VHH binders against Uncharacterized protein C6orf62 (C6orf62). Designs and how they scored, part 21

Target 1, 229 residues: Uncharacterized protein C6orf62 (C6orf62), of Homo sapiens (Human) (q9gzu0)
Amino acid sequence: MGDPNSRKKQALNRLRAQLRKKKESLADQFDFKMYIAFVFKEKKKKSALFEVSEVIPVMTNNYEENILKGVRDSSYSLESSLELLQKDVVQLHAPRYQSMRRDVIGCTQEMDFILWPRNDIEKIVCLLFSRWKESDEPFRPVQAKFEFHHGDYEKQFLHVLSRKDKTGIVVNNPNQSVFLFIDRQHLQTPKNKATIFKLCSICLYLPQEQLTHWAVGTIEDHLRPYMPE
Short names: E, the ipSAE of ESMFold2; O, the ipSAE of OpenDDE; V2, 0.75 times the mean of E and O plus 0.25 times the DockQ between their complexes.

## First folded at step 13 (VHH)

Design w3 (from v6 with S56I; framework vhh_nb_b201; at its last look DockQ between E and O 0.01; V2 from the best seeds 0.00; counts 0 for: pae E 22.8 > 2, grease 25 > 24.2, placed apart)
Fold by OpenDDE, look of step 13:
Structure w3 (fold): chain B 229 residues (1-229), chain A 124 residues (1-124)
Amino acid sequence: as target 1 above (229 residues)
Amino acid sequence: QVQLQESGGGLVQAGGSLRLSCAASGFTFSDYYMGWYRQAPGKEREFVAWITDSGITYYADSVKGRFTISRDNAKNTVYLQMNSLKPEDTAVYYCARGGDTAMETPWEDYFDYWGQGTQVTVSS
């Protein structure tokens, strides 16, 4: 008779298999919270922290065309893309996020974050928390790393800059766990013309088997490094 | 104190070449975007080229294919190689450091420090 942990794991695997047959996501059994931190290169500069208004889990790759477009644009390989599409992965969409910065007077709750041109961002960090639906348990941190370094998305931006007709830009980190949906805008300022890239939304990719992999700590514990003192 | 000093400007005939240099000091050069702007008489300052801390380059359409921006982090210097110069390229050229981009206002300046500029004159 397997240890209680083994039994739980087996039960979960059975559930997962059943859901797969139904083309449903195990993620539908969870509530999610997500935070986005923009970490700056300057250590004294406090991170910009945002709370996602709603996390939307999606089993099917609704963004397949965008992914393939990225392949066509040589942002990533076809092989890696195909691998991603074949994986039992849940997409966690963050269409809207709100600033948690209380120190900024008049901070609009819904902000498009400019990613380029700017030189102060070191990386984007996404923190994912979950709990079973209809549970009174607190949210637990999902044990997955979602980071996107500035060097990685800048390289992709370079390629996009060479093509003036591109809309609906999607960039991804090397391990394809974080997808950024980018809006390209041409701005006419009194002084100059500028192209900017704004972050519109984020999508995290998480293997379904990792949905129950939780780290230790509370939401507060994990947000602390990104919170203003 | 942050300082930017341009050099290499001068008079050149159409079709000629110039190489501008900008020596930077007072900050960690390798961590910042650097750029070139120019201002012709009676015109607004316009973007010429940018180079990121990672070496990614971006050019104005008017200079694309003719100008090359580069940087030497060991020398704290950004360069602008200008080939196939035209009379329309006549301007004061300014070196600029990339600044902090405001999260809410995309209309704010992306640059926080500027050099004094160097004159480039292209004769027909």
Scores: ipSAE 0.015, ipTM 0.357, lowest interface PAE 6.4, mean pLDDT 80
Fold by ESMFold2, look of step 13:
Structure w3 (fold): chain B 229 residues (1-229), chain A 124 residues (1-124)
Amino acid sequence: as target 1 above (229 residues)
Amino acid sequence: QVQLQESGGGLVQAGGSLRLSCAASGFTFSDYYMGWYRQAPGKEREFVAWITDSGITYYADSVKGRFTISRDNAKNTVYLQMNSLKPEDTAVYYCARGGDTAMETPWEDYFDYWGQGTQVTVSS
């Protein structure tokens, strides 16, 4: 008794009604580029750097699908989702990214990056660049910091391990600026059983007033600390 | 008519602190984003920090955790509190007004007014 899929469909339908009230977002006026760096704790080790193939800003009509995914994955309640809709923020989705390692020769593939169990990562850094849509000007670094420290997401993963067996989860950093979409996988060997958390995609939440604030420098200037040697 | 006047620079020992101020006039201060930049001799001017009208801040990695930007809209003043100063922080520090809050401003004109700068010198 109690069909979870039927209940979730009812919640999704109600959420859809609320999202239809939304108008076009400010983010629709910009082009974006995003890079993801996994910074290692060892000082001499270069970051693992990825380029996001397409940054998808949330339009008013696109917002509902991304929230509905969160609800379907049990990451958001309907009440929490309504609270998110009231925030004055822009969502920037990064569903696909590729390695920037120059010493690897091979075809492009989706990158499923294991975040846990591992202890070598200090933090995840997202580097966001923007320009006015359809302009000839170069991309400029957006004046915002997107960091997710290992300790912060590890605590959330430990909490998830104690919960219902769910495979799709979303966690966020304390500032609620970086959201990680996580796949929980179970690996079994004859001797061991382990759970891993893989990063599937990232969403950045950016206050709308930040969209017109840029730092100086080129993409290369800002990527250089993270580039593989 | 737009004026930005920095103050609070000087000579300080390594590990010390300074507070820079930038008094602004000739425009509606609360409508504009404000920032701090610095330039060491023989080097390019580099970004230090900026702050929106609503108080959202961003910092260069080299100063994160040591410097704090703030603003007082009643006094038309932006501040840079600099702690744990290092010899590498030695530079002329400039206050800058960001462009309009509107999204139509071209990239190259975004920072349209600069102060004359104040010297900060950090010695061991």
Scores: ipSAE 0.000, ipTM 0.087, lowest interface PAE 22.8, mean pLDDT 71
ESMFold2 (binder alone), look of step 13: mean pLDDT 82; pTM 0.832

Design w4 (from v3 with S31D S56I; framework vhh_nb_b201; at its last look DockQ between E and O 0.05; V2 from the best seeds 0.00; counts 0 for: pae E 11.4 > 2, placed apart)
Fold by ESMFold2, look of step 13:
Structure w4 (fold): chain B 229 residues (1-229), chain A 124 residues (1-124)
Amino acid sequence: as target 1 above (229 residues)
Amino acid sequence: QVQLQESGGGLVQAGGSLRLSCAASGFTFSDYYMGWYRQAPGKEREFVAWITDSGITYYADSVKGRFTISRDNAKNTVYLQMNSLKPEDTAVYYCARGGDTVTELPWEDYFDYWGQGTQVTVSS
């Protein structure tokens, strides 16, 4: 009564219906911790290290379009369609942080960090950790690299300076894994008029399935190179 | 001791040219953004041009296409080539160094040292 192609179509319809009914993503199954280090050019200076107070995952749901395309083209099995749901991109937003210096710890604030004009930063490094929600397991480092070197964002800022009617600016690193949300601010004093670029938020982009691919070590092991002394 | 010393100012006829120099000492010049600002009598000091440590330039709209900022890291010197000068370019021109301190405040003054200025007067 049912041929193999009809069974695949029925399985796909059930999968699509279940996913739409649940409206869940893999990222919803995780707790996150994120740290941001501003690494200085001067080797003696320890990084300015911050703990993100709220990591806010946002999901673009690509699974419906990708599953439908794959099944229409007869290029995906049911197992492959489930695997594609794991590869959907997750945005992890970090709008607020706390400094990890002893003299300022415990104060949560909106991200408010001047990136230009200054010349002392080498790069921005984001450290991402995850664990299954409601688990007693320790957080483990996600196996992904999140770096944004000063030269890469400076050239984008200089390009933006040619635009007069822009207030919000988004720049990304070459790997498109780190996005900086920038406020262009004009300082007018009785003596001077200057433009600055101030960091307002960071967003990490990665495939959802990387949330279960962990590197070795603890949070402390991975933070140690950036810890203030 | 950071020192910035401007030179090359003077009197010039409209349409003429001048080159300003700023000799820097007391810091690692190649690591810093440098800039030029100007102040006409009775007016606020205003931005003219910046140059980054890597040589990228930025200009005020009023001087774009006429002025060129450059730097010579071997001589620790910033230059401002001023062409097609107009009477409204008459001002004291100041060399400035951009700051390099880390801040966790909303904003801070990123210009921490200024020269004493050199007078440019454009007649006509």
Scores: ipSAE 0.005, ipTM 0.223, lowest interface PAE 11.8, mean pLDDT 74
Fold by OpenDDE, look of step 13:
Formats: structure tokens, sequence, C-alpha cells
Structure w4 (fold): chain B 229 residues (1-229), chain A 124 residues (1-124)
């Protein structure tokens, strides 16, 4: 007769197992909110904070081909990728996000963010919040770290630069929790040609067992460090 | 005030080597991308090499395998080791600091500060 917490955990595990058999995701039982913060190296520079319009949980590795393509391009190891693909992980897709800048008219518009070339970004931070569907409870922070240091994705970008014909770039952080979908654009100016990498979408990878691992605090509490004045 | 000063240029025979240095001041060197460009007579300035703040390097195809860009943050200096020099490498070499961000700009416009340049001449 386990403690109430143990019983809940067991019940959740049973549910998860049942869903797995049905090829369904436990994530489908949650509502999600996600925020993306671009943290700058300069401390005086306020972070660029974006709110994801809709978080889409996906159980299927629908981006398997892209991931494997990245492997072929030596962006990450095959072994790590295969391990990831075999894990019971939910993909949380952020296809669209909006600026939370209140000081700019039109801040509600969907924006692409240029990641390269630039050197002012320290890291990308994703904050994930969730609650049970049909619950009147507030969203709770998911106790998972989603960070992508600039050094890690820049390395991958520079590698891709040497390959002129590549479209549909996917980069990941070392722990494979954050995947960035990147659009490579070639710009022609009267003076010269330039290549830029724009962030198109983000996908977070979260083990299903972590879906109920919540930290303390409100959305506001967790966004405060990244909030614009 | 941001300053970049190149040194190490000179005359060298084909197949020879040179090491260029760029001394930086007036900014937090370790936070910035640094790069080398070159301009030959009658030609446009062209990209040679990049090094990120974290030390990741990128080279033009024409210099890959021959040139090495590096940096010493303690000395606020970026280097360009040039080996197996060719007459085609003859140019004024410029050190440049990377900017914070670029939108719809050419590569050259990414750099916000430039050195005065150092002459490299490779004789056949």
Amino acid sequence: as target 1 above (229 residues)
Amino acid sequence: QVQLQESGGGLVQAGGSLRLSCAASGFTFSDYYMGWYRQAPGKEREFVAWITDSGITYYADSVKGRFTISRDNAKNTVYLQMNSLKPEDTAVYYCARGGDTVTELPWEDYFDYWGQGTQVTVSS
C-alpha cells in the first residue's frame, strides 16, 4: 500500500502504458503554453521574449528524416539520434510565436528571428507550462530545462555554410531537448551576397514521464527574468 | 574607442608563410566575432576567415587548408596564419569586428569596425 504519491505515479504509469499501446500520447491530456526567450550577452540588453501561439504535442517522430539528415551532415551523432527516436518522448512543436514587446505597435505579429549572423545572443531559453485538460487550475511550469547556447548552434550553422545546396536545416542542443528549425536565406544586395539563418520553428523533446513534473511558481514568476519593462 | 590594428604583412615568396596579427582595443574582445578580409588591386574585398567568440572558425574556399584563424582573448588579438602562400594571395588584409546582428545586409556590412589593413605580397 504505497503512499498517495506512489499510487498516483503508478496510476500515471499505467495510463501511459495504455496510451502507448494505442499509439497515443499522454501529452494529449494536457494544455501547454510555451515561451521563447532570446537572452543577450549584454546584461543591459533586455531579452527578446516570444509567446508561442499554439503548442502542438506530437508523439510520432514526424521529423525523423530531418534529424537523420542532420546526422548525415555531421551535426550530431547517429547513435544519439537513434536513441532519441526510440525514446518515449513527446515532441512539443512551436510553429508560430509572437513578440511580447509591448512597446512596439504590432507586437502581436508572428516574427521570424534571425540567429545568424549575429553575436549578441547568449542563449535561447524555452519555458514550458502545462495543465491537465479541462482543469481550472493554473498552468504550471514543467520542470525541464530547455536551453540552447549560441556556441552550440553556431557551430552547426557554420558547418552548413560550407554546403550551399542545403535547405531545411535542423539543429539541436547537446542534450537533444531543443530542436531549431532553420531557414537558410540567400540575400542578394547590389553590393554583395549574404546568407542568413532564420529561426522558423522550435520543437521541444520531453520524456512523457516528465509531463507531470512541475516546478513551483506561476507563469509570471518564471517569465519575470525575461520580461520586457 | 574601438581600434583594430593589423601587423605582420610583408613580402614573401610563393610557398612561404606569414602570420598576421590584429590588436583590438576599446571593446570586450572576447564577446565579438572577428574576421579577416582581403582586397587585391582592382578587385573587390573578399572574405577570408571568421572566428566566433567561442573559437569556431570558418574559411573561404580559396584559403581552406592553408590559412588558420585564431584568437587570444587575453591579448585581445586575432591571428591569421597563412601557409603555402600563392601569388593570388597578394592583397591588403583587413581585420574586422563582427557586429551584433545583421538583417538584409551583405556580409561586409556585418562588420562594424575595420583595421587599416596590412599589405601581403607573394612573389612568384
Scores: ipSAE 0.302, ipTM 0.667, lowest interface PAE 2.2, mean pLDDT 83
ESMFold2 (binder alone), look of step 13: mean pLDDT 82; pTM 0.840
ESMFold2, look of step 20: ipSAE 0.005; ipTM 0.242
ESMFold2 (binder alone), look of step 20: mean pLDDT 82; pTM 0.839
OpenDDE, look of step 20: ipSAE 0.012; ipTM 0.263

Design w5 (from v6 with Q5V E44Q F47L A60G S62F D72G K86S P87V; framework vhh_7ocj_1; at its last look DockQ between E and O 0.39; V2 from the best seeds 0.00; counts 0 for: pae E 9.3 > 2)
Fold by ESMFold2, look of step 13:
Structure w5 (fold): chain B 229 residues (1-229), chain A 124 residues (1-124)
Amino acid sequence: as target 1 above (229 residues)
Amino acid sequence: QVQLVESGGGLVQAGGSLRLSCAASGFTFSDYYMGWYRQAPGKQRELVAWITDSGSTYYGDFVKGRFTISRGNAKNTVYLQMNSLSVEDTAVYYCARGGDTAMETPWEDYFDYWGQGTQVTVSS
């Protein structure tokens, strides 16, 4: 008789097949690893580095429609954004990520990361690696840059704050390669009431053909700038 | 240590204007977000305006273009220009400093220092 975990895995795979009525996408042929680095303005402060628990590729554009509606009042170029969204684009969802401690051996825990109001972050950098599924080859860095500078998302948060009765927001960097899913919370603390924006998840957008365009180096080589010496 | 001292409050007739100041000391003023909050008797404290270290501004919905927050980094002072005042603007106005929200700071305590407040009273 089948193992319970194997039955759930097979059921999930069948559900994916049931929902998809198109050819297998190129993204389905890859394994992914992804890391998120929060780079601080303080030159000597080491980045906060997180490992994504599972990278989930999606080819449908329902999220794209919602994202465009959520940032419609943004000052970003609509024409440039639409050029990216009209290509054969893969969405790589990172719904959960865990802290990599200083020694990288300690336990990681699921946590929400507060992005605003704060003034110490310079930018968010996402590092994406891929390999052919079921190969023994090492992961290689995808040749694409995923950066979201603090000024770009703060500007969008300030715009959103001018609106009432909206809890969740999605913001994107200027070239539409990084999307941040943000939860707006109103916290009542012992000393004040405050609005904060917490990062819940990240989605990367890139042309599907870029998944086989790799840069040189290992994961360790590319993580080193964000790690202690 | 950190101190925030508000001034410029008082009595003003409806439709009038008032400029609040908040003198700050004990920290590197230009590196922090600054804000104004208000609290009317029996009501919860509410955000009036705040200004980032880079000069970007946000206003509470009730402001509707009537107030302007600004900062003078050379004078370590944040200002609130209040125009077209109405009776509903009567409150104690507090200056606040944005707290250190680094990943290791407790989530529930963002604004870490508050002034003693200055009373604004608008008569009809």
Scores: ipSAE 0.006, ipTM 0.326, lowest interface PAE 9.3, mean pLDDT 73
Fold by OpenDDE, look of step 13:
Structure w5 (fold): chain B 229 residues (1-229), chain A 124 residues (1-124)
Amino acid sequence: as target 1 above (229 residues)
Amino acid sequence: QVQLVESGGGLVQAGGSLRLSCAASGFTFSDYYMGWYRQAPGKQRELVAWITDSGSTYYGDFVKGRFTISRGNAKNTVYLQMNSLSVEDTAVYYCARGGDTAMETPWEDYFDYWGQGTQVTVSS
């Protein structure tokens, strides 16, 4: 009789197999919470923290066109993209987010976050929490790292700037775990014509087998480093 | 106090080259975006080039590979190498520092400090 962990793993695999037959995602069996933190380079500057209004799990197959578009635009390699598409990965889409910092002047419930041009951001950090549906258990942190460093998405932005006619910009971190959907806007100011990139939505990529890979701690514990207090 | 001082401007014949310099002081130079702008008489100020703190560059549409922006962090200086100059490039060229941008900060406030400008005149 296998150890308890082995039994759990086997049970999960059986469930996955059953869901595949039903054309359902394992992710549909979970409730999700997600937070987005914009970490600034200046240590004294507190992070901008946002709570995602709704996390939408999506099957990888539904994102194939966008992934391939990125390949065509030379944002990432074909080889890595094909590998990703072949993996049993769930997409966790965050279309809307709300600021948790009420102390910021002008902060609205829903805000388009400007990512470029600016030099004060060190990285974007996404925190994902989940629990089984219909469970009375608290949300648990998913043990996966979702970080996107400023240098990595800036390079991609600059590359896109050279292509004036592109709409629907998607950039991703090197390990393809975080995808940023970007809106490019041209602004006419009295001083200049400027292009800005605004964050519209975020999508996290998580292997299905990691859906039950939880870390210790509460939501509050994990948000504490990014909270204004 | 933040200071930006441009130099290197002057009169040059069409097809010629100039190298502009901007000496920066009063802040941690390596942490800031730097840029060059220009303004011709009767025209709006326009972006010539940006360089990020990491060294990534962006150029205005009119540059077409003729200009190169670079930075020397050790000297707190940003440079603009201008080649194949034309009469249309005649303008006052300004050095600018990229500032801290909050979410609520309008774009026009992004560049918070400017130099006095240096005149570039290209003759036919």
Scores: ipSAE 0.021, ipTM 0.367, lowest interface PAE 5.8, mean pLDDT 81
ESMFold2 (binder alone), look of step 13: mean pLDDT 81; pTM 0.825

Design w6 (from v6 with G98W; framework vhh_nb_b201; at its last look DockQ between E and O 0.04; V2 from the best seeds 0.00; counts 0 for: pae E 12.3 > 2, placed apart)
Fold by ESMFold2, look of step 13:
Structure w6 (fold): chain B 229 residues (1-229), chain A 124 residues (1-124)
Amino acid sequence: as target 1 above (229 residues)
Amino acid sequence: QVQLQESGGGLVQAGGSLRLSCAASGFTFSDYYMGWYRQAPGKEREFVAWITDSGSTYYADSVKGRFTISRDNAKNTVYLQMNSLKPEDTAVYYCARWGDTAMETPWEDYFDYWGQGTQVTVSS
C-alpha cells in the first residue's frame, strides 16, 4: 500500500498478464545495450572493449529444445537444465559486434574472437544496459554481474579436447549467467597447425524480474574501467 | 632476445625411448604456453603436444599415451618424453612458444618463436 516493492511487483504481474494475452514477452518491452570487455592479466594493459551491435532477447520457454540439446550433448547437467527451464529467464544473445572506431560508422562484424589457446586474458566481462522501449530515458546498467574467468572456461575447453571432435560447444560460468558459444577450429598455415577455440556469440541469462532493477550510474561510468585509450 | 634450443634427438631403434629438451631464454618462461611440433621429410609440420603456463597438456592423437610433455619453470625448460617409438615418428622436432593474438584480427601466427629443431630417427 505504500511499499514500492509491492506496487512494483503488482504492476509487473499485470504487465506480464497483458503481454501473455498479446503473446509478447516482457523483454520485448526493453531496449538493450551490451558491451564485452576482455580484461587482460597485465595490470597496465587496458581491456579490449567491444559494443554488441544487436542484443536479441529470447524467453527460456521458446528455447527449451536448445537447453535439452545441451543436456543430450553433456554440455549442461540435467539438474541445472531443469532449473533453468522452470525459472523465467531472459536469454540475451549477442552474436555480432560493431565498430567503436571513429572513422567507421555502423560497420558490424560477426563475433570471431580467439579465446584459446592464449594466456593473456584474465576474464570476460559483459556490461548490460537497458531502458523501457521508446523511452526518453538514458540507458541504465542492469543490476547483475556477468563475468567469466579464463580459468573457468579453459577447464571446459580442455575437457572438450579430451573427447570426440565437436565443432559447436557451449560453456558457462559458475553462476550460469554467461554462456559462450564456441567454435572449435583447426588452423593450418605453411608453418604451423593448431586447434583453437573461437567465440562466436555470447548469451546472458537474466532472471526476468531483474529487467526492472538498475544499478546507479551511466554507461560511461560503468565503461570507464574498461575503456581503451 | 628470445632463444629456444632443442636437444636430445638422435637415432633409436623401434620400441625405444628418447627425451627431448628445449632450453628457453630471453623471456618470462612461466608466462607462456609451450609446444612441440614435428616435420617428417616431404610432409607438413604437424602438432605433437603443448603445455599451458599452469601445466595442463594436450596431445595429437598419433602420440597420445606414448609421449609426455612437461615443463620445469625453475630451469626454463620444456621436455618431451617419447616412448614406444615407431618409424613413423621419424622427423625433425621443433620447440615453439605460443604468442598472443589480436582480438580484432582473428587470423595470426599463433607460435611466434621456433627452435632450430632436433632430428629424431627411428629405425626398424
Scores: ipSAE 0.095, ipTM 0.501, lowest interface PAE 5.9, mean pLDDT 76
Fold by OpenDDE, look of step 15:
Structure w6 (fold): chain B 229 residues (1-229), chain A 124 residues (1-124)
Amino acid sequence: as target 1 above (229 residues)
Amino acid sequence: QVQLQESGGGLVQAGGSLRLSCAASGFTFSDYYMGWYRQAPGKEREFVAWITDSGSTYYADSVKGRFTISRDNAKNTVYLQMNSLKPEDTAVYYCARWGDTAMETPWEDYFDYWGQGTQVTVSS
């Protein structure tokens, strides 16, 4: 009899197989919550924290066309895309997000966040929480790190700037766990013409096997570092 | 105290070249975007170029292909190499530091410190 971990893994694999036969995703068995923190370079500056309105789980194969489009747009490599398509990964889409700041009038509305040009952001952090559907248990933090550093997405932005295509842009962090859907806008001011990249939505990539890997702590515990004192 | 000091301006014939320098002090230079602006007589100050902390550059359409912005973090200096100068490039050129981007106006260019400027005159 295999060790307890091996048994759990086998049980999960069986469940996955059953769900595949039913054309269902393991992710469909969970409820998700997601938060987005924009961490600033200045340590004294509090992070901007946003709550995702709805998290939508999607199997990777269901998003194939979009992934391939990203390749065509040179947002990420073909090799990386193929690897993603071949992996048993669930996509967790965050199409809309709203500010958690209650002290600022107007910040409660869903809004796009401008990512470029600006140099004050250190990184984007996504916090993912989940629980089994129909469970009375609290949401648990998913044991995965979702970070996208400023330098990494800026490089991709600069690459896109050389292209005249006005279509949506997708950029990803080096480990391909965070995908940012970006809208490119040209703003004309009396003084300047500037290209701006706005964050429209986020998609997290999570191996299905990690859906049941939870860290300890509550939502509040994990948000605390990003919340104003 | 934050200080920016431009140098390298002067008189040059059309088609000529100049290199402007901006010496920065009073802040961690490597952490900031730096930029150049210019103001011609009777005109508003206009954007010329900026460079990120990582060395990425952006140019106004009017100077693209002719001007090059660069930086030396070890010397706390930003440069503007100006080639193929035209009479239309005649202006006072200002060095500027990119300040904090407010969440309320994240799309607006915000430069919080400026140099005194250096005169560039291009004769026909």
Scores: ipSAE 0.030, ipTM 0.417, lowest interface PAE 4.2, mean pLDDT 82
ESMFold2 (binder alone), look of step 13: mean pLDDT 81; pTM 0.824
OpenDDE, look of step 13: ipSAE 0.017; ipTM 0.346
ESMFold2, look of step 15: ipSAE 0.006; ipTM 0.272
ESMFold2 (binder alone), look of step 15: mean pLDDT 82; pTM 0.832
ESMFold2, look of step 20: ipSAE 0.005; ipTM 0.137
ESMFold2 (binder alone), look of step 20: mean pLDDT 82; pTM 0.827
OpenDDE, look of step 20: ipSAE 0.019; ipTM 0.396

## First folded at step 15 (VHH)

Design k1 (from w6 with M103F; framework vhh_nb_b201; at its last look DockQ between E and O 0.03; V2 from the best seeds 0.00; counts 0 for: pae E 10.0 > 2, placed apart)
Fold by ESMFold2, look of step 15:
Structure k1 (fold): chain B 229 residues (1-229), chain A 124 residues (1-124)
Amino acid sequence: as target 1 above (229 residues)
Amino acid sequence: QVQLQESGGGLVQAGGSLRLSCAASGFTFSDYYMGWYRQAPGKEREFVAWITDSGSTYYADSVKGRFTISRDNAKNTVYLQMNSLKPEDTAVYYCARWGDTAFETPWEDYFDYWGQGTQVTVSS
C-alpha cells in the first residue's frame, strides 16, 4: 500500500486540478468563521471580542496592486512583497461583525472605530476557523497566526500625517497576514479639529495550502483567553 | 477631577522663543498621550505636537525642527518649547489629553479633556 500522506497529497492535487478545470478556487470549497479580538494594554481589562457575520473568501487581481502601492508608500519591504506576489493567496474579508458582549443585545452592525489617536490597545488578533463546505463537521482553527501590534500600525499612521491624500489607506503587519483598510477623517467640533484614522475593514491573507492544515481544539478553547471573566 | 492648565504664553518678537507648560491633575498622567493644538483667529484648530505614554514624539510639518514637546511625569506636566517663532505661530495654544476608549462604544468622542488655552502672539 502507498504511504497515507502520499495518497492524501495526490488526492489533494487531483482536487486542485479539477477546480482549475472548472475555474474555481480551493477556498470556495470551505466554510469559514472568524473572530476579532482587540487586546488591551491594561492586563486587568479583558479583550473586546467580535464575531464576523460572514467571511468572504476571494482571489483578487488587485492583491498585487495593494502590495505594490504599499512598497511605493514604504509600508512593505520589497523582498516580502515579491514573496507574496508568487503565492497562491486567499483574501478573507470581514465586512461586518457583532460584539460578543451581552450588553449589546440583538444587534448586528458595522462598527467604525478610531485606531489613532488612541493609547489603550496592545494588538489586534484574528482567529480563523474552517471546515469543508457541505460537511456537518465542527469548525477547526486554521494553523496560522493573525496578529497586528499597535506599534506597527501607529508608525505607519504617523508617516501618513504628512500627506494631504484623501484616498483609502492600507497597512499590514510585518508577516503580511493582516491588512487594515483605513479611512482618514477630520473630526470637527466647536472647540477642536483633529485628524483621525478609522478602521474601515479587515482582511486576512492566507496561502491556499494552509486551508487544509488545522490546529487542535475547539472554537471555545481558542476564544477562552479573550472572553470576559 | 481631571484638570489641564496651560501657562507660559505671551507676546514675543519674531525669531524669539517661548516655553508653554500644561499642568495636569486628577488622573495617572504617565499613562496618557498628551498633545498641543492651536487655533488662530478665524481658523480651524490644528494639530501641533503629540507625545505618547512611552515618550515618542510627533510634530506637524509647520513646526517640525522649531518646536519640541516633552513631558515630566514626576511633575505631571507636558511642555512645548517653541523656538524661531514666526507671526504665523500666533494662536491660542491648547493642551489636550487622549481619552480611554472601548470598542463597544461606537461614535465615542476620543478627545476627552482640553485646557482653557494660553495666548501666544508673535510680532513682526
Scores: ipSAE 0.006, ipTM 0.290, lowest interface PAE 10.0, mean pLDDT 74
Fold by OpenDDE, look of step 15:
Structure k1 (fold): chain B 229 residues (1-229), chain A 124 residues (1-124)
Amino acid sequence: as target 1 above (229 residues)
Amino acid sequence: QVQLQESGGGLVQAGGSLRLSCAASGFTFSDYYMGWYRQAPGKEREFVAWITDSGSTYYADSVKGRFTISRDNAKNTVYLQMNSLKPEDTAVYYCARWGDTAFETPWEDYFDYWGQGTQVTVSS
C-alpha cells in the first residue's frame, strides 16, 4: 500500500492524463485569487498592494504563439522559451489589477504601475491562492514563491533600452516563475528623450503538480505583511 | 575595431573629486548607450551609471547625487564626474557599451565591449 503522498500523486497523474486527452487543463478545476505587492526598499514605506481582477489559467501549449512572438521580438531567449514550452506548466495570467488602498481617493481603478525609471522598489511579490471549483472552502495559499527582485528586472530593462524594438516587452525572474508584461513608452522632454516602463500584466508559471500544494493560513494571514498597519 | 579607453583615475582624498573619461572608437558612438561599472577588490562588478544615446541618465543608488554621467558625441567620449568621493568608491572603473543584441538570459548583463579600466583610490 503506497505512501499516502504517493497515492495522491498517482491520482493526480491519472487526472492529468485524462484532462490531456480532453485538451483540458488541471488548472481549470480550480478557482484562483492573486495579489500583487510592490515592496519598497525603505522599510518605513508600506508596500503597495493590488488585487488581481481575474486570474486566467492557460496551459503553456495553448500560449505557444504568444511565447514565440516574444522570442521573435527578442523579449526573452529562445532557449528559455523552449524550456517553458516543454514543461508541464500552467500559466496564471493577471491582466488587470486594482489597488487595495481604500484610503486613497481614485485608487479603485485599474492602473498600470510604473517600474522604471525608479529605484525605490525592492521586489515584486505575487501571492497566489486557489480552491477547487464548486467548493465552499476558503481559498488556500498555493505553496510557491513568486518574487521578482528589482535588480533582476532592471538589468533586463537596461538591456531593452539599447534596442529599438516595439512597445511590448516581457521580462522574467531568474527561476522563470514570474513574467512581467511591460509597455515601453517614450517621453520627449525639452532636454532629452526619456523611456518609461509600465507594468501592464503579470503571468505566473506554476508546475501542474503544485496546483494541489497548499500552505497553511488564510488570505488575510498572507496579506498581512504587506498591508498597512 | 571597437575600442574603449578609460582615463582620469588616480588617488584622491575623501571628499575629493575626479573626472573619468572614456574615449570610444570604431563605431558610431552617438547610436549607443554608454555606461560605467566598477569593481572593488574582492567584490563583484557593479553598475555605476548609464547614459542613453538621447542623454537620459540612470545611476546606482550608491552614487546618486554624487556622480554625474555625461557624453560628448562630437568627441566620442563618455564622462563620469565623481564628487564627494568616499573610501568605498575605491575600485577599478570600467567603461562599457550596450550592444544591440538579443537578451540571452534575463538575469545576466550583456556587454559587447569593455575598456581596460582605470583605478580610482579614495583615501580616508
Scores: ipSAE 0.019, ipTM 0.250, lowest interface PAE 6.7, mean pLDDT 80
ESMFold2 (binder alone), look of step 15: mean pLDDT 82; pTM 0.830

